# VHH binders against UDP-N-acetylglucosamine transferase subunit ALG13 (ALG13), part 24

Target 1, 122 residues: UDP-N-acetylglucosamine transferase subunit ALG13 (ALG13), of Homo sapiens (Human) (q9np73r231to352)
Amino acid sequence: LFRKLTAKDASCLFRAISEQLFCSQVHHLEIRKACVSYMRENQQTFESYVEGSFEKYLERLGDPKESAGQLEIRALSLIYNRDFILYRFPGKPPTYVTDNGYEDKILLCYSSSGHYDSVYSK
Key: E = the ipSAE of ESMFold2; O = the ipSAE of OpenDDE; V2 = 0.75 times the mean of E and O plus 0.25 times the DockQ between their complexes.

## First folded at step 23 (VHH; framework vhh_h_nbbcii10_fgla)

Design fa (from o2 with S57H; at its last look DockQ between E and O 0.61; V2 from the best seeds 0.00; counts 0 for: pae E 3.8 > 2)
Fold by OpenDDE, look of step 23:
Structure fa (fold): chain B 122 residues (1-122), chain A 127 residues (1-127)
Amino acid sequence: as target 1 above (122 residues)
Amino acid sequence: QVQLVESGGGLVQPGGSLRLSCAASGFRFSYPYEWAMGWFRQAPGQGLEAVAAISPHGGSTYYADSVKGRFTISRDNSKNTLYLQMNSLRAEDTAVYYCAAVEWYSGDLYPSHYDYWGQGTLVTVSS
């Protein structure tokens, strides 16, 4: 396994996912938009997990300057039919954060700074 | 925005019991969110040591050898609160007890793996 660094900004999650899906970080905005759209279309699934106004939450999520996290990973798993595996610490087993039964996987590394990077198998 | 606030500390006699609480805000304990929680303590003049940890959904718990059989870590996801039930308290349990949190991890007894910490609550065990 090796870690491929993503740009350190609020879009790091979507960049890392873009890297995993397309071998490029350039699609982060499209992935963010897809995430927002999907969550909106499936409000009944996600709204209970959000505090306050769901629409305001999505409005914030649509801003490339805003960070995303756990809920979006759940959504993106369903969007792209991929299960997420997250590495946190060297030498420790990763966490299978989604278990939707998908064959394809997305491997990410999450650092204490709140940053996501892509992980590749050797 | 993540905040942990401990409470329940105080003075107790050896052999007594005490329950600590940690109220978490800025994140949710409940499914589908993944946050492992832990208790750590620092005695006067000593370093930070692990006490107990619990996985995001409570399926796994971890305890320091010094507290096994006496302390119980638990969480109430509906209240977004972590607990530490301390029984058969000893003088050597005297310390400031800290609540800690880490996301995307099952939890363990390593302080360096936890990113968010409370201010601590003092527990004094003395006759």
Scores: ipSAE 0.828, ipTM 0.917, lowest interface PAE 0.6, mean pLDDT 96
Fold by ESMFold2, look of step 23:
Structure fa (fold): chain B 122 residues (1-122), chain A 127 residues (1-127)
Amino acid sequence: as target 1 above (122 residues)
Amino acid sequence: QVQLVESGGGLVQPGGSLRLSCAASGFRFSYPYEWAMGWFRQAPGQGLEAVAAISPHGGSTYYADSVKGRFTISRDNSKNTLYLQMNSLRAEDTAVYYCAAVEWYSGDLYPSHYDYWGQGTLVTVSS
């Protein structure tokens, strides 16, 4: 497996996903916006996992300077019909984040700095 | 931002028991089920020592040899809370106990693998 580096900013999750969906990191803002819109339209699915106001959570998530994480990955799996597999440490098994039964996968790695990069085979 | 707050420390006699709690919260902790958590401690004049760790869903637990059979780690993900039940306490268990968390990992006893740390709670075992 090969690691494709993403730009080191708070939008790195969406950049890694953009790379795997569209072979380019440039669509990260569009993917972030889609995530926010989907979660807003599907509030019942996500609201119970959010502390405090769900709308304030979505407002924060819409800011490109805010990082994203586990809840957003689960939303993105449903949006793009792909299951997520995430690597953390060399030699350790990955985490299978979603199990929605999708044929296609998105492979990511996650660093201690809170950064996501894309993972692929040659 | 993930925040970890320990509680339940205090003074206890040798052979006694305490239960520690660690409350987790924060924007990025919106889906806590993929967080492994652990307890680490630092005795006066010593380095950081692993105590116990637990996988995100609670299916795997890890214990330092020094606490096996006496301490029990557990978690309640509906309350975002980690616990450490400490029984048969000894003087050498005296330490500041820290809660720690790591995302996207099953957990282990290596403190360098943990990204987020609480402020600690003091446990003193003395007559």
Scores: ipSAE 0.241, ipTM 0.601, lowest interface PAE 3.8, mean pLDDT 86
ESMFold2 (binder alone), look of step 23: mean pLDDT 85; pTM 0.878

Design fb (from o2 with R28K; at its last fold request DockQ between E and O 0.88; V2 from the best seeds 0.00; counts 0 for: pae E 3.9 > 2)
Fold by OpenDDE, fold request of step 24:
Structure fb (fold): chain B 122 residues (1-122), chain A 127 residues (1-127)
Amino acid sequence: as target 1 above (122 residues)
Amino acid sequence: QVQLVESGGGLVQPGGSLRLSCAASGFKFSYPYEWAMGWFRQAPGQGLEAVAAISPSGGSTYYADSVKGRFTISRDNSKNTLYLQMNSLRAEDTAVYYCAAVEWYSGDLYPSHYDYWGQGTLVTVSS
């Protein structure tokens, strides 16, 4: 396993996922947009997990300057038919974050302060 | 924005009981969010020591050998609150007790694995 570094900004999750999907981080805006659209179309599934206005939540999520996290990962799993595996600490087993039964996987590592990087298997 | 606030500490006699609470804000305990929680303590003149930890689902709990059978860690997702029931308290349990949280992890008894900490609550066990 090795880590592919992602820019340390609010779009790091989407950059890391872009790397996993396309071997390039340039699609982070597209992936963010897809996430927002999917969550909006499936409001009944996601709105109960959000505090306050769901539409305002999505409006903020649409801003590239806004961070994303656990809820978006669950949405993205469904969007791309991939289950997420997340490495948290060196030498520790990863967490299977989603369990939707998908064969394809997205491997990420999460570090303190909310940063996501991409992980590749050797 | 994540905040942990401990309460319930105080003075108690040996053999007594206390229940600590940790009110969490800025994140949700409930599904689909996953946060492992833990209790740690620091006695006077000593280092930080693990007390107990609980997995996101609550299905797994971990205890330091020194508190096994006496302390119980639990969580109420509806209240976003972590608890530590302390029974059969001993003088050596005297310490500041801290609540801690970690994202995307099942939890363990290593303080370095936790990113968010409360201010602590003092527990004094004395005759």
Scores: ipSAE 0.814, ipTM 0.911, lowest interface PAE 0.6, mean pLDDT 96
Fold by ESMFold2, look of step 23:
Structure fb (fold): chain B 122 residues (1-122), chain A 127 residues (1-127)
Amino acid sequence: as target 1 above (122 residues)
Amino acid sequence: QVQLVESGGGLVQPGGSLRLSCAASGFKFSYPYEWAMGWFRQAPGQGLEAVAAISPSGGSTYYADSVKGRFTISRDNSKNTLYLQMNSLRAEDTAVYYCAAVEWYSGDLYPSHYDYWGQGTLVTVSS
């Protein structure tokens, strides 16, 4: 597997997804906004996984300085019709994060520092 | 922020039982979250030792040889709680027991793979 490094900032999840969808990290803000909008429009689906106010959660998520994680990946799978596979440690099996039945996959790796990078097969 | 809080430690006689709990806050274990959990311990004057680990779904469990058949790890994902049932306790089980968690992983007995740690709960097995 090939790891494509993303900029080490709070938007790294969205940059890695932008890279796999569009072959460029440049669309990370648009992907973040789409994620926020989707979760807002589908509040009943997501609100039970959020501690505290769901709207305050979405306000924070909209800030590019705020990191994103597991709940956002589940939303993004539905938005872009891709299932997510995530690698954590070299030589260990990946986690199949979603199984929505999509043909296309997004492959990510995740470091102990909380950073996501895009992964490509050979 | 993410916190792990252990409870249930105390003084017990050899052959006795204890049940440890680890309450998680700041995140959830339930779908769609992928968190493996584990129990690790440190006996007086010794290094950190793995005890047990459990996959996010609870479908896979891992045990150190020293506790197999006596301890049972389990989790209730609806309550964000990890458990360790400790039976047939021995003096050698005396230690501070730590709860640990790692995201995006199925779990194993390697402490360096775990990102989040509790403060520990003391278990003393003595007459």
Scores: ipSAE 0.379, ipTM 0.694, lowest interface PAE 2.8, mean pLDDT 87
ESMFold2 (binder alone), look of step 23: mean pLDDT 85; pTM 0.879
OpenDDE, look of step 23: ipSAE 0.808; ipTM 0.909
ESMFold2, fold request of step 24: ipSAE 0.210, 0.190, 0.230; ipTM 0.599, 0.585, 0.631
ESMFold2 (binder alone), fold request of step 24: mean pLDDT 85, 86, 85; pTM 0.879, 0.886, 0.877
OpenDDE, fold request of step 24: ipSAE 0.809, 0.809; ipTM 0.908, 0.908

Design fc (from o2 with Y31W; at its last look DockQ between E and O 0.54; V2 from the best seeds 0.00; counts 0 for: pae E 7.9 > 2)
Fold by OpenDDE, look of step 23:
Structure fc (fold): chain B 122 residues (1-122), chain A 127 residues (1-127)
Amino acid sequence: as target 1 above (122 residues)
Amino acid sequence: QVQLVESGGGLVQPGGSLRLSCAASGFRFSWPYEWAMGWFRQAPGQGLEAVAAISPSGGSTYYADSVKGRFTISRDNSKNTLYLQMNSLRAEDTAVYYCAAVEWYSGDLYPSHYDYWGQGTLVTVSS
């Protein structure tokens, strides 16, 4: 396995996913927008998992300066038909975050600081 | 925003029982969110040691050898609360008990793998 470092900012999740999808981090804004749009279009699926106003949540999520996490990964799995595998600690088995039955996988590394990096298989 | 608050500590006689609770806020226990939870303790003059851990789903539990058969870790996702049922308490169980959490992980007994910690609750086992 190889860990490719992602820019350390609030968009690290989307950057890491961009790297996995396109071999480039430059599409993070597009992916963020897609995530927001998808969640909005599927409000009935996601709103129960959000505290407070769902629309306000999405408004925040649309800000590139805001971090994203577990719920967005669930959404993004459905958006891109890819299941997420997350590595946390060296030498430990990864977590199969989503199990939607997708053949294609997105491999990420999640650090204690809340940062996401892309992971490639050798 | 993540906060863990332990409660239920106190003085108990050897052989007694105690139930600790950890109220979590800032994140959800319920699916689709995944957080492994754990109990750790630090006795006076001793280092931090693992007590028990539980996977996000609750399907897997882990125990230190010193507490196996006596302690039970559980979680109530509807209440966002972690529990530690302590039976057959011994003097050596005296410690400050800490609740800890880690996301995207099934859990284990390594303190370094947990990112969020409570302030702890004191358990004193004495005759």
Scores: ipSAE 0.799, ipTM 0.902, lowest interface PAE 0.6, mean pLDDT 95
Fold by ESMFold2, look of step 23:
Structure fc (fold): chain B 122 residues (1-122), chain A 127 residues (1-127)
Amino acid sequence: as target 1 above (122 residues)
Amino acid sequence: QVQLVESGGGLVQPGGSLRLSCAASGFRFSWPYEWAMGWFRQAPGQGLEAVAAISPSGGSTYYADSVKGRFTISRDNSKNTLYLQMNSLRAEDTAVYYCAAVEWYSGDLYPSHYDYWGQGTLVTVSS
């Protein structure tokens, strides 16, 4: 397996997903917007995981300076019909972050600094 | 951000039981199912020793050989609380017990893989 580095910014999750979906990091803002829109349209599915105002959470998530994490990965799995596999520790098996039963996967690695990169097989 | 607070330690006689708790808080998204957790211990003058670990869902558990059959790790994800039931305690179980957590991982018995640590609770087994 090979790691493709993403820019070190708050959008790194969306950049890594853009790389997996489109072989390019360039669509990260569009993917972030899709995530926000999907969660807003499906509020009943996501709001119980958010402390405080769900709309305020979504407004912050729409800002490209805001990092994304666990809840966004759940939403993106449903949006793109792919399950997420995360490599964190060398020499250890990856984890299935989502298990929605999709055939296609998105493979990421995650550093202790909170950074995501794309992972692929040759 | 993440805080882990252990409780339930104390003095017991050999063969006795204790139940440790670890209250977790400070999750950015309040998603307990994404955190593997574990118990580690340190006897006086010794290094950390793994005791048990549990996957985020609670579906997989891992135990050091020295505690298998005597200790049971469990979690209540609705309360963000980790437990360790310790039965048939022995003098060699005397240690400070630490709760530990790591995001985005299935859990294992390697202390270096855990990012967050509690303050510890002392368990003394003495006759």
Scores: ipSAE 0.013, ipTM 0.359, lowest interface PAE 7.9, mean pLDDT 82
ESMFold2 (binder alone), look of step 23: mean pLDDT 85; pTM 0.878

Design fd (from o2 with E34L; at its last look DockQ between E and O 0.30; V2 from the best seeds 0.00; counts 0 for: pae E 7.2 > 2, grease 25.4 > 24.2)
Fold by OpenDDE, look of step 23:
Structure fd (fold): chain B 122 residues (1-122), chain A 127 residues (1-127)
Amino acid sequence: as target 1 above (122 residues)
Amino acid sequence: QVQLVESGGGLVQPGGSLRLSCAASGFRFSYPYLWAMGWFRQAPGQGLEAVAAISPSGGSTYYADSVKGRFTISRDNSKNTLYLQMNSLRAEDTAVYYCAAVEWYSGDLYPSHYDYWGQGTLVTVSS
């Protein structure tokens, strides 16, 4: 396994996912938009996990300067039919974040600073 | 936005019991969210040491050797609250107890692995 660094900004999650999907970080905005749209179209699935107004939450999520996290990862798993595996610490087993039964996997590294990087297997 | 607030600390005699609570806000304990929680403590003049940790589901718990059999960590996901039941308290248990949380992890007894920390609650065990 090796870690491929992503740009350190609020879009790091989407950049890392873009890297995993397309071998490039350039699609992070597109992925963010897809995430927002999907969550909106499936409000009944996600709204119970959001505090306050769901629409306001999505409005915030649409801003490239806003960070994303656990809820979005679960949405993105469903969007791209991929299950997420997250590495936190060296020498520790990864966390299988989603278990939707997808064959394809997205491997990420999450640092204590709230940053996501892409992880590749050898 | 993530906040951890400990409560329940106080003065107790040796052999006594105390129950600490940690109210979490800014994230949810319940599935599908994955947050491991832990209790840590710092005695006067000493470093931070692990007390107990619990996995997101609550299925796995971890304890320091010094508290095994006496302390019990638990979580109520419906209340977004972490607990530490402390029985058979000893003078050496005197410390400020901190609640901590970590994302995307099953939990362990390493303080450096935890992302967020509470302000702490003082537990004093004295006769």
Scores: ipSAE 0.789, ipTM 0.896, lowest interface PAE 0.6, mean pLDDT 95
Fold by ESMFold2, look of step 23:
Structure fd (fold): chain B 122 residues (1-122), chain A 127 residues (1-127)
Amino acid sequence: as target 1 above (122 residues)
Amino acid sequence: QVQLVESGGGLVQPGGSLRLSCAASGFRFSYPYLWAMGWFRQAPGQGLEAVAAISPSGGSTYYADSVKGRFTISRDNSKNTLYLQMNSLRAEDTAVYYCAAVEWYSGDLYPSHYDYWGQGTLVTVSS
């Protein structure tokens, strides 16, 4: 497997997804905005996973300096019709983070520092 | 830092019951339901064995075949506490029991997938 490094900032999840979808990290802000919009339009699906105000959560998520994680991965799977497979340890089985039955996958790796990079098979 | 602290271990006779607890704190996200958790055990002189795992919401549970029907994993997310109810205990259940956690949608029985581990609590089953 081949990893492509993303910039080490709070947007790394969205950068890795942009790289996987478009072969470029440049669309990370657009992907973040799409994630926020989707979650807002589908509040019933996501609200129960958020402690406190859901709208305040979304306002935070819209800030490029705020990190994102598993809830955002669930939303992005639905937005792009792809399931997420995560590699954390070399030589160990990956985790299916989503299992929505999509044929296409997004392959990511996740470091102990909380950083996401894109993964490609050779 | 995430801290996991097990309690509830002890000496019990075969056929008896124990309830283990694992108090969790220091979650990286503000929403505690994003962490899958599990119980693993190590008998004297043996390797680590999976016991049970539970999804972040508690909606999905997984059990090793050796404990299915006897043990029940559960969680109380308002207290950030994981439980293992152990019934019909056998001598073969004697082990140090470890609580583990990982930031992913659903749990599984693969120890290498868990990032955070407690120090363990000893369960001894003997007459």
Scores: ipSAE 0.014, ipTM 0.282, lowest interface PAE 7.2, mean pLDDT 81
ESMFold2 (binder alone), look of step 23: mean pLDDT 86; pTM 0.882

